# Designs tried in a protein design chat: miniprotein binders against p81326. Part 92

Target 1, 226 residues: p81326
Amino acid sequence: MLHFGGFIMEINHISKILEKEREEYIRNKVEEYLKQGFSKDDAVNKANQSWRTYIGHRIQDVIYNLLKKFLKDSGLKVTTDKALNNRNLPEELDKVKRLIAINYGEYLFLPDADVIVYKVENNDIKIIAIISVKNSFRERRFETTYWKLKLKESPVTSHIKVFLATPDKDNEISYKCPNGKPKKMRIILEYELDGIYFLKEDFEETEKAKHFGKIVEDIIEISKKL
Key: E = the ipSAE of ESMFold2; O = the ipSAE of OpenDDE; V2 = 0.75 times the mean of E and O plus 0.25 times the DockQ between their complexes.

## First folded at step 7 (miniprotein)

Design Bd3 (at its last look DockQ between E and O 0.65; V2 from the best seeds 0.00; counts 0 for: pae E 3.3 > 1.5)
Fold by OpenDDE base, look of step 7:
Structure Bd3 (fold): chain B 226 residues (1-226), chain A 83 residues (1-83)
Amino acid sequence: as target 1 above (226 residues)
Amino acid sequence: SDLEERAELLIEFAEYLIRLAEELLEEGRPEFAIEWLKMAVRILQLALELARKNNLDELAERIEKLIERAKELIERAEKIKES
């Protein structure tokens, strides 16, 4: 459904629009940290770190809302790990939370799940996919892969598809072998994950690496098989 | 129809972007509001093309009203930015 050229192009602009805020954001944060008594260098470093967190949340929110809307008509529901971090959850979300939990013996922990797609059929909840949204891969490069592997270890969660959505601003995983050199991160992520979806045009397309515009269709197709 | 459904999805997403822009305006960030509004207009134009090609006049009218709203918000945001 999102696989029409005009809208694909607009998806690519999401990251670009968000990135326009960077200069202003950094300036304001530097000023704030200077007023707090930090050195110029520390202020700049803290501002940059703050930006990474900020932009990460912003892109996640846009993607969440996009998916929520585009999956609604298919009867699929969307939530986030943040929504699950509540003491008093509605029954439906409490079930979702339990169905994505990973067993560590005495403890259950949730995977990082920026977006969770599920369906409700006959009062039963089926988790379809978890989507990790990453703006950059500077930190925790293989975190999504870790969670995928952990989810595979249980028959309760092994069916859950794990996708990565990214604008890949720094071209860290856009190509497998740029200039004849294998990019370890791209190769591993593509191998371990169920799909990588790019919010950009300039990337190497494969069976698993696609434009973000295909994610809705792919999720719907998966949902029909469950 | 499949095309009507696509148009509706585009409209819903554009409406989200308009709301996002309105929030940015309330926060005193008109420059960034304008960018989202422009995107909303472009998306609505895609929906409008779909509606017109399929003779969905009622839907086309709805989309045109949304485009008008978005453009009015752009004008408002530009005035705020210049102020």
Scores: ipSAE 0.491, ipTM 0.796, lowest interface PAE 1.2, mean pLDDT 91
Fold by ESMFold2, look of step 7:
Structure Bd3 (fold): chain B 226 residues (1-226), chain A 83 residues (1-83)
Amino acid sequence: as target 1 above (226 residues)
Amino acid sequence: SDLEERAELLIEFAEYLIRLAEELLEEGRPEFAIEWLKMAVRILQLALELARKNNLDELAERIEKLIERAKELIERAEKIKES
């Protein structure tokens, strides 16, 4: 069992690093767009869009590398949605893709599964968990819960744990009842998902809402029950 | 040996963060590189503590060299940022 108190604290500081990157990134991008002749309003909007793409990939890369390194000795393998969207897939990854895909009549779609954890037993593949990474909840706030509900519809996929990882910098889901008023988004996400993992220190911790540094131990424990 | 395994995992993750920072320096983003390098140094310091408490001298030497490398990259990045 791998538990590093100091490491868990350092991982929670990822959101502080991201905030420092955000401020300077936005400032630089706004200046770039202003020099290109865009209005102030357009430059700000473009800079924010650029940031969302940039930081989404950054967080996904960090999470992927953390899980890959810390899960390796537990017999767990890790892949990404990008790897699964390759047209020339190795047989193992093709099986992973088929095991999480959802059928919509004539169409087959992958759920929102930025990072996928699985194991291989006697050439059989079992999906353990998928992690959706959201930097903010600007649009499609409940997309991850939709995919959890779709996965629950089949006995073949109903065991798959669906996690959300987020810095939640704007405190959109950090607390259940700020000022005594239920926050619908936090309540629904926590109810429907198997876990929410915060890349920051300041949030209301529950059985399902945890510091991101706990995710490795949780995944290992889940894999032992399967 | 469990503590040795934990130290090695910390080292591997810190090495990833250093590579991430090097990519950011190549992109002309020293401010971001500095923050990731600082995190890598703190993680390596945790790994160094584990190595020293377990008398893993070769591992501790390896970690010290990585810390020195990361600090040199921070100094380079700070000069680029200020110039």
Scores: ipSAE 0.359, ipTM 0.756, lowest interface PAE 3.3, mean pLDDT 85
Fold by ESMFold2-Fast, scan of step 9:
Structure Bd3 (fold): chain B 226 residues (1-226), chain A 83 residues (1-83)
Amino acid sequence: as target 1 above (226 residues)
Amino acid sequence: SDLEERAELLIEFAEYLIRLAEELLEEGRPEFAIEWLKMAVRILQLALELARKNNLDELAERIEKLIERAKELIERAEKIKES
């Protein structure tokens, strides 16, 4: 059928394509919020927040659908943190949730696991990788590294690979300074995470920072060692 | 035009997928190369429909050649997979 048509076209260009319509999207949302009785300043702020949420969800969904398709033939399963936050979880997803949850005293929280890859062997669940999807970094620049460091602290979760997937349209972590050195944020993210997968072409690959298309083979190889 | 710019974005992404597939074939991974090439063909078909609908004949010819190239690579990858 057509799980790939519009989704795949968007993966590297979604931010650029949508930016052509950003002003119209924001204008329409401002009008909507004004009709609801919000002040102009509040309506503008809400419209900008709505845009950021919208584009972020679209990129996450594209990545989820691509991984689900490409990993299926290798016996790997893919789910999302949205699915795990559903009130009525199937037994399998409830087990997945329990295997990635982090303990904070009386409370259990899920990491920033936009996409989760796992396998089922002999009725046992093995978590392979967590993928955090970021369209931009701004105020949330190190959340992925925080979750990686927390997962390392437990023998139950220390084996789980934590990956970042990003178009990095604003060159926030793929840019090199004139002296050839990566930016501080890129250095820290690459050091702490298990890998960074770029949904763009114009960057310098390293052992940990790769084109997104290489994520499938990397995950399959990791799964063989578990 | 907006339509030409949109078609160019589709072509750029498909070219990226074709290059990625060529790298995967060099690395001995035809199964994954095939999947990326199939994506490229689908994206190029969308670009071709857009170009033809708007009488962009030169762009349509360029897209048709890229589709042919991608399909040739799929056939090659399928043969490697059989071996």
Scores: ipSAE 0.013, ipTM 0.379, lowest interface PAE 7.2, mean pLDDT 79
ESMFold2 (binder alone), look of step 7: mean pLDDT 88; pTM 0.878

Design Bd4 (at its last look DockQ between E and O 0.69; V2 from the best seeds 0.00; counts 0 for: pae E 8.6 > 1.5)
Fold by OpenDDE base, look of step 7:
Structure Bd4 (fold): chain B 226 residues (1-226), chain A 83 residues (1-83)
Amino acid sequence: as target 1 above (226 residues)
Amino acid sequence: SDLEEYAEMFIEMAEYLIRLAEELLEEGRPEFAIEWLKIAVRFLQMALELARKNNLDELAERIEKLIERAKELIERAEKIKES
């Protein structure tokens, strides 16, 4: 138990370190945009927007690599939606792509799947979980829930667990009812998704809302039931 | 054992962070490299404790080598930062 606590604390540091880059990043981008002829206000706004995109990718990469490493020994494999966006895919990834595709009649589209966890047994692929990674919830707040609901509509994909991983630095979904007022987004996300995993300590823990450190164990457990 | 699994998890995490730090050093960002390396060392220390507690001498030796590597990288990063 003590060792797991230590592990959890170190995971929290990952998010903190990434956030420390913000000041430097913003400063550099502001300077860049000023040199391009933008006003100070425009430069700041553009820098902030650029940061949101940048940090989002960085967090996704970290989470992807962590999961890839931790799940390797369990025999589980990890990929990303980006990896599936190639015309020429290895057979395995092509199968993964098909198994997460959502039917829109004449078209198949992939859900947003920052991380895809799957297993290969006897040349059969089973999709275990999709993890959406969100740094902030300012845009597309319910996109992950949309994809979860869409995945539920097909017997091919209905078993796929959909998780959200977030540092939730702005405390948008860390608590259900802060100050006695319900946080609509937290309540809906927790209700619709299979789990929310926080890369922080200060959050309201529930059966579905856990620290990110629990995600590996949960995925492994799910994989055993499939 | 559960403890051995945790040790391996900590080692894998540390190895990833060390690689990340090496990339940051190559990019000329020693300050951030140091931060990641410090975390890596802490993970390795936890792993080492688990290995020692379970009398896993070979694993302990492997972890100690990784700690040494991480510390050397910290020293290198500090020198770059001061330059």
Scores: ipSAE 0.047, ipTM 0.505, lowest interface PAE 3.1, mean pLDDT 87
Fold by ESMFold2, look of step 7:
Structure Bd4 (fold): chain B 226 residues (1-226), chain A 83 residues (1-83)
Amino acid sequence: as target 1 above (226 residues)
Amino acid sequence: SDLEEYAEMFIEMAEYLIRLAEELLEEGRPEFAIEWLKIAVRFLQMALELARKNNLDELAERIEKLIERAKELIERAEKIKES
């Protein structure tokens, strides 16, 4: 599919919008916590934690809706880990859940699979890709890598592509060798994952590290090989 | 066929962004709604250009109505921002 230059440019503006939104959110939340009697330092810490939770859901919702709309015409379907955690699942989603679950003896757990792309052929479900959405890498920095490795351990799940989508506002993984030193987190994430998609302009682009606007083409191409 | 699919893609993206902007307006955040709406209008303008150059009059009329809707929402958001 041909590149949509204007579309790619507009998608890259998401990070800038999020930066402005953060400033206003934090300011409002600090005021709220101060009214509740917290110290300034505590109010700031709580506001930042609140923002991280809020924005994580927000970015996931944006990505989910974008992929659902753009992949539908290619016969691809999209769901989320939240939808899969409902008690009463339609048969189709129950199958999706079982096809991505990891067996730990008596326990069955879902990987870090914020957004799941799959297709249905002859009532058979094929999982194409899992997209993990990360706003920050302070906690569980290699969680997505761990789930990729677990999925590779079984022939049933080894084909599943695992992508990371991130605004990376703090530049934690945007460059491989900032200041001439290898950035361990970026190097390992890029090596182990099938792709990293940035919701911003300023990062080191490679075969696996790309602008988010490329993800639709990549998923469609992968689906054709399955 | 492929051209219509590309135009429909821009339209669907714009419709999503309009809905997101409406949610932000309800949350009392018109500044952010305006930015998302500007992106929606740009996608619609790209779709309109494709439709006009290919004499897809019915599609072009639909896109123009969506642009009007998005611009009306921008005006509403600007009024909220100034209040």
Scores: ipSAE 0.012, ipTM 0.407, lowest interface PAE 8.6, mean pLDDT 81
ESMFold2 (binder alone), look of step 7: mean pLDDT 88; pTM 0.875

Design Bd5 (at its last look DockQ between E and O 0.03; V2 from the best seeds 0.00; counts 0 for: pae E 10.7 > 1.5, placed apart)
Fold by OpenDDE base, look of step 7:
Structure Bd5 (fold): chain B 226 residues (1-226), chain A 83 residues (1-83)
Amino acid sequence: as target 1 above (226 residues)
Amino acid sequence: SDLEEYAEMLIEFAEYLIRLAEELLEEGRPELAIEWLKMAVRFLQMALELARKNNLDELAERIEKLIERAKELIERAEKIKES
């Protein structure tokens, strides 16, 4: 574990790297939207929204690939909800899709699952964890919590761990009681989820709130118990 | 060994970052590419240290080649950025 320190530090830079081009990105998008005939205010708003979407996808992709690489040797597999949104899925992914589906009576729907970790043993698939990646918490603050609760309602999915990974750039959930005031969102997310993993150093560590560098180990440990 | 496995993980992730950077260069995003390449180099340097400490010469050579590739891409990206 001593050698993991360097890796941990580098992980903190992922969000910083992605944010470096924000100003340029926004400027360029504003210009683009102005040329399309939008007002200045609309252009700015659209540019900001575009950035949020862009940065969100980029961080998800990085985290996905990170987990895919670091979990490979453990025999664990990684996929995404996006990969499952196909009419013609390989058998393995079709099984994964079915094993994370939530029952709504006449319908089955998938939870938001930026990253899905599973293992294959003797042709049986076991879902280990779902990881939601959030760059910011401006919208749908408790969406991940909702999915966790829904997954708990079925014996088929109740064992699935749900984790949140975030750089929490705005310090929305980094601390439980900053300045003596409880942060509702941190408290609820930590209570309801199986873990929160921060891509930063400046946060309040707890049993459930850890640095992202711990997620691989935690997933591997969980996988051994299934 | 656990150290070899860790080194391999670092290498694989660095290789991903290099590929990502190459894509970004093609997209005309040299500044971002450089940052990912720098990160790749750091991971590779960590892996190289592990390889050397454990007398894994073949692995060290592989890592050194990757570092060289990453550095070359950084130079290319810098030229693009300045143009």
Scores: ipSAE 0.200, ipTM 0.625, lowest interface PAE 2.5, mean pLDDT 89
Fold by ESMFold2, look of step 7:
Parts: C-alpha cells; structure tokens; sequence
Structure Bd5 (fold): chain B 226 residues (1-226), chain A 83 residues (1-83)
C-alpha cells in the first residue's frame, strides 16, 4: 500500500524514496551554500559531498523501515527519537516520549536511540525495545550501555530491551577474544545489552550476539511475554 | 572516495536484504523474500552503474556476482511459491 504525502512507504519502494530525498536534499543544500557566499560551483560540489555523507546514515533508515513493515502485523508500532523530539507531537507519541524520558533534574531527555518499538493495547502503551545503530566504535563506545543502565533505574522503564545493530566493518566487537586477547568493548556490550545484531556474517555468535535477520523474530517473541 | 562510499552503502543495503530474504526462504515465506530480493537487485544495479561509470572494474565484478546470486534466489523462491 502507498501512503499519501510520500511518508511511510513500503520497503519495496525504498529506491524511489532515496531518489526523491536526494533531489530535494541537493536543491536545499545548494541554496544554503549560495546564501553563505559560496560560488555556484563550490555550492554544488559541497552539496553533493554532503549528500554522500548523508547517505552513509541510510542503514538506520533501512532498519526503521524493515521493523515498521514486518512488525505491524504483530500489533507493534515503530517510531524514532527524532520523531519524539518534534514540537507538535500527537498524543500517542507524547505518551511514548513520557514513558522513556530520563530525568536530569530540571531537564527531561530521551535516550539516544534510532528506533523505538512499542505496542498499544486498549489505549495503553507498552515500550518493548529500543535499537541503537552504530557504524563505528571509535568514540562514544559505551553510549548504548549508558542508556540501558539509565533505563534500568526505574520500574517504568526497566523492562525495555536495548539492542545494538551494527555492520562492525572494522571488527571492533565481532569476537570476544580475537587473537587470544579479551576485547573489552565486545564483552561489556554483550554483558550489559539485551542483544547485539550484526549486519555481517563473520562474528562470534552467542545467545545475545546474533545475525541481524533474527531481530524481528526476537522482538515479536519478547512482546508476547510483556 | 565519496563515490565509492555511496556505492558501498548501496551494496551493504542490498547484501542485508539478501540475507533477510534467505532467512524468509528457510521459513517458507517466498513472497516476501522475492520482494526483498528484487529491491536488492535494484540497489545493486545502481551501484553497478556507478562502478562502471568510474572504471571500478573489481567493484563492478563483485556487484555482478551479487546480482547473479540474488536472481538465483528469486528463481528458487518462485519455484517454492508455485508448489
């Protein structure tokens, strides 16, 4: 089914979504750079470079669309932390936001997550899981574990599963003891998180470290127990 | 280069769609697997056009093999659907 306005589209149309986004992105960026005083040629070159960087984050978009498509028939809904930071928030999403917010004194903040999975039963909302997508572990190596620990501090959020999805192209966390030496990052992430889902074949599979193709099944199973 | 980064992202997206389709075939869900495989082929064809335009012959050969694999899986999935 196609949705009016170009949002929430079926996964089989993702190439059309990306093409539309590219054209709009380039146009807007060229205009921005021209207003900053760059020449037309420089603005175009910068806009294309900016798009190439932007497309590097499309793995997160693929995960969002996959979860949205394959979880809806199980009564599960999907949103993002970016959507929850919108000033004009529908009542349902406002409830989701309130259910996961972390208190820092005068301030309330959302966990840094790319994707949030929840269900609605009789107008009640239950948060099932959050998924953090990371392409690299060069810095902020324990960001996802920090949010898991914060969520565990409250009985309202302690049930929320925290997953990490990664291609791990540099093999930073693929094995617990590569070359006979403990890999601290992999060991701590696996211990603290509810699951790590790899977007590649070559990694040490465990009860918590799995191929990404298992994430939909796992989320559905968890939702039946909550 | 930025062009190679973009092509690699398209390939990574397609590879993961192929892996998800393989799991669906093992679960006996060929209709969804076919849809994902066709999408994977579309992204691989975009990456192939970029590689050929820029004379990246080794990358183009890699992409062609992935397209062949995806098309073989589509054929397999269609036979499963017919049974």
Amino acid sequence: as target 1 above (226 residues)
Amino acid sequence: SDLEEYAEMLIEFAEYLIRLAEELLEEGRPELAIEWLKMAVRFLQMALELARKNNLDELAERIEKLIERAKELIERAEKIKES
Scores: ipSAE 0.000, ipTM 0.241, lowest interface PAE 10.7, mean pLDDT 77
ESMFold2 (binder alone), look of step 7: mean pLDDT 88; pTM 0.872

Design Bd6 (at its last look DockQ between E and O 0.63; V2 from the best seeds 0.00; counts 0 for: pae O 2.1 > 1.5)
Fold by ESMFold2, look of step 7:
Structure Bd6 (fold): chain B 226 residues (1-226), chain A 83 residues (1-83)
Amino acid sequence: as target 1 above (226 residues)
Amino acid sequence: SDLEEYAEMFIEFAEYMIRLAEELLEEGRPEFAIEWLKLAVRFLQMALELARKNNLDELAERIEKLIERAKELIERAEKIKES
């Protein structure tokens, strides 16, 4: 077994470390926008938007590096949507990109797949899972479920597991029935997705809602069935 | 062995966190670099425990040197933070 209790607990510290930057980041960004001539209210709104983008990219990079290092000895490879959008794509990554693309008539688009896990066997590429990283669910709350449903429509992509990774600092999906009232967003996301992985300790754990550190074992087990 | 591979995984991820901390130091943000370095040390300590339990003495010595370097970076970051 790859998993240790210490590993799982320490991984949850990543989001805590990143959150410590928030106060200084917002303060510095507000000053930058004020210098550009924005009003105080506009500067604050822009700074908060900037933070959500910054923290999302940082979490994605950490998740990518974690998975890349912990999956490589299992014969699994990891890439990102950022890498797939680069020019001069190597043939292997070009194939990955084509294998997750969704057909919209005369157009082909990539799903929102922040991190992609795949394997190469006999020169064939098999997509194992995509991981979407979400900081908040105020906007685009069901985007990940939309992409899961689109992937299910084709036999070429229907096997691809769709996971959500989130710190969920505002507890928007951490519990199914807080105060005895069903949280529609948590219930629907858990029902439709193949898994939700939390980058924190305090949430309602279920068969599909787990600590992020458990994603490594889950991906390895899925890959053995493909 | 499988246990040596697990230790290497912890080491490699710790080295990533050390590099991230070095970038933060170069940006003049030592207070946040310290937090990443502390997490890197904890991962290296997990690797060290694994190496020692399995009598991987050369690996353990390598990990101890990495921990020393990470702690030296923490000390450097503390000096920058205080200035």
Scores: ipSAE 0.571, ipTM 0.846, lowest interface PAE 1.9, mean pLDDT 87
Fold by OpenDDE base, look of step 7:
Structure Bd6 (fold): chain B 226 residues (1-226), chain A 83 residues (1-83)
Amino acid sequence: as target 1 above (226 residues)
Amino acid sequence: SDLEEYAEMFIEFAEYMIRLAEELLEEGRPEFAIEWLKLAVRFLQMALELARKNNLDELAERIEKLIERAKELIERAEKIKES
């Protein structure tokens, strides 16, 4: 238990390290946009928007790589929706793509899946979990919930666990009822999703809301039941 | 043992962070490389403690070598940062 506590604390530094790039990034982008002829105010706004996208990708990449490494020893494989957006896929990834696809009648579409965890047993692929990685919840607050609900509608995908991983920098979903007022987003996300994993210490822990350090264990446990 | 699994976990995290730091160094961003390397060292120190507690000498030696590598990279990065 003591060792897990230390691990948890160190994982929290990942988000902090990434956030240290913000000042430099913003400065450089502002300068770039000024050179393009934008006003100072517009340049700042665009830079901030660019940062949100940038940091989102950065944290996603870190989480993906960490999970990929951690789960490899357990015989689990990891991919991303981006990797599946190719016309020519290896057979394995093509199967993964088909197994997470959502039916819209004439069309099949993929859910947003920043990280996809699956196993291969006897040449059969089983999708274990989809992990959505979000740095902030300013836009598309319930997108992950939508995909979870859609996945539940099919017996092909209903078993797939959907998790959210977030540092929740702005404390948007860290607590259910701060100051006695319910946080709608936290309550809904926790209710609809299979788990929320925080890359921070200051949050309300529940059965479904855990520290990110527990995600590997939880995924492995799920994989054994599949 | 659970402790050995945790040690391996910490090593894997640290190795990733070291690689990330190396990429940052190649990009000319030593200040951020140092941050990742420091974090890697902390993970490795935790792993080392676990290895020592379980008398895993070979694992401890491996971890110590990784710590040394990370520290050398920090020194290199600091020199680059100062120039």
Scores: ipSAE 0.263, ipTM 0.656, lowest interface PAE 2.0, mean pLDDT 89
ESMFold2 (binder alone), look of step 7: mean pLDDT 88; pTM 0.857

Design Bd7 (at its last look DockQ between E and O 0.61; V2 from the best seeds 0.00; counts 0 for: pae O 2.4 > 1.5)
Fold by OpenDDE base, look of step 7:
Structure Bd7 (fold): chain B 226 residues (1-226), chain A 83 residues (1-83)
Amino acid sequence: as target 1 above (226 residues)
Amino acid sequence: SDLEEYAEMFIEFAEYLIRLAEELLEEGRPELAIEWLKMAVRFLQMALELARKNNLDELAERIEKLIERAKELIERAEKIKES
């Protein structure tokens, strides 16, 4: 128990460390955009937008690497949708890609899948979970739920768990009913998704809303049932 | 044992953080590198505690070497930050 507590605390620091770069990043980007001839207001806005993209990718990378390392000993494998966006894929990844594809009639498209967890047994691939990593919910708030619902529509993909991992810096979904008012986004995400995992301590814990430190255990448990 | 498994997990993640910090140093970002290295040390310390508790001397030695490496990188990063 004590060791898990320490792990949990360190996970919380990941987001804090990444956020420390914000001021410097913004300052540098503002200066860059000013040199390009943008107004101060435009430069600030563009810098903030750039930061959102930047920090989002960084969090995704950290979470991906964390899961890759922590799931390795359980025999589980991890990949990303980006890794699947190649014309020439290894056989294993090509199979993964096909097993998460969503049918739109004439076309197959991949769900947004920042992290894909799968296992290989006797040359058969089983997709276990897709983890969407979101730093903020300002844009495309229900995109993850859309993909979850789409995955449910096919017997090929209906078993795939869809999780959301977030530091929820702005406390957009940390609580269901802060001040007695329901947070629509939290309620919907928790209802539609298989789990929400927070890279922070200050959140309302439920059966589906847990600290990110639990995600490895939960994924391993799911993998044993497949 | 479950504890040994956790120790290995912490070591693997710490090694990743060390590599990440090395890349950041090459990019001229010593301050951020130091933060990741400090985190790596904390993970390694947790792993070390687990190793010692389970009398895993070889593992403990490996962890101690990694801690030393991380600390050396912190010192290097601090020097870069001050220059």
Scores: ipSAE 0.256, ipTM 0.659, lowest interface PAE 2.4, mean pLDDT 89
Fold by ESMFold2, look of step 7:
Structure Bd7 (fold): chain B 226 residues (1-226), chain A 83 residues (1-83)
Amino acid sequence: as target 1 above (226 residues)
Amino acid sequence: SDLEEYAEMFIEFAEYLIRLAEELLEEGRPELAIEWLKMAVRFLQMALELARKNNLDELAERIEKLIERAKELIERAEKIKES
């Protein structure tokens, strides 16, 4: 059995490490762009754009590896949207892809699912959860909610849990009522999604808003009921 | 056994963090590599506590060697940071 107390506490340090990556990354990229002849303002803007791409991949990679390692012995498998978009999919992953696809009449599309957790029983695949990884909420703020609603429309996909994982460095959704005023984005995301998991210490915990480290036991418990 | 599998989870994630830190060292980012290595040591210490609590001496010895290697990488990273 996992020792979630120490595990959860250590996982909260990921946000601090990522912040240190941001400081060094931005500094180095600004210097690089200045050497290329960009103005100071342009170099800063380009460095921030580069950071958003870089950090998105970094967070997803850490989450993928964490889930893969900690869910393995519970009979759960983990894959990514990148893996599902390969042209030569193994049969197992092709089945996973088909099981999460959403029907739009003549078209089939995958939801915005950065990480997918599934299990295999008697050669059947059952999708347990999809995790959307967001480092900021500047764009596509409610896209994860949209995909949850679409998955709920079919009895084949309505059981799939939809989670959001985020460092939420800028506190865009960390609290329901900061300064006594309701935060629309946090309230809607928490209402519609099956859970929000924070990669930091400072946020308002609720039944659905938790420390990221708790996602492992939550997924295991859900899988036992399916 | 299940206990060895639980300790292995901590070990495997720590090994991932060590590889991440090694990549950062090669990119010339030793200060950041040290932070990920410290996290890796913490996960190895959790695995060691599981092994010791359950009297798994062979596993505990393996984990201690992994901790030693991670700490040597931290020392290497510190020297790179100061050079």
Scores: ipSAE 0.484, ipTM 0.813, lowest interface PAE 2.3, mean pLDDT 86
ESMFold2 (binder alone), look of step 7: mean pLDDT 87; pTM 0.854

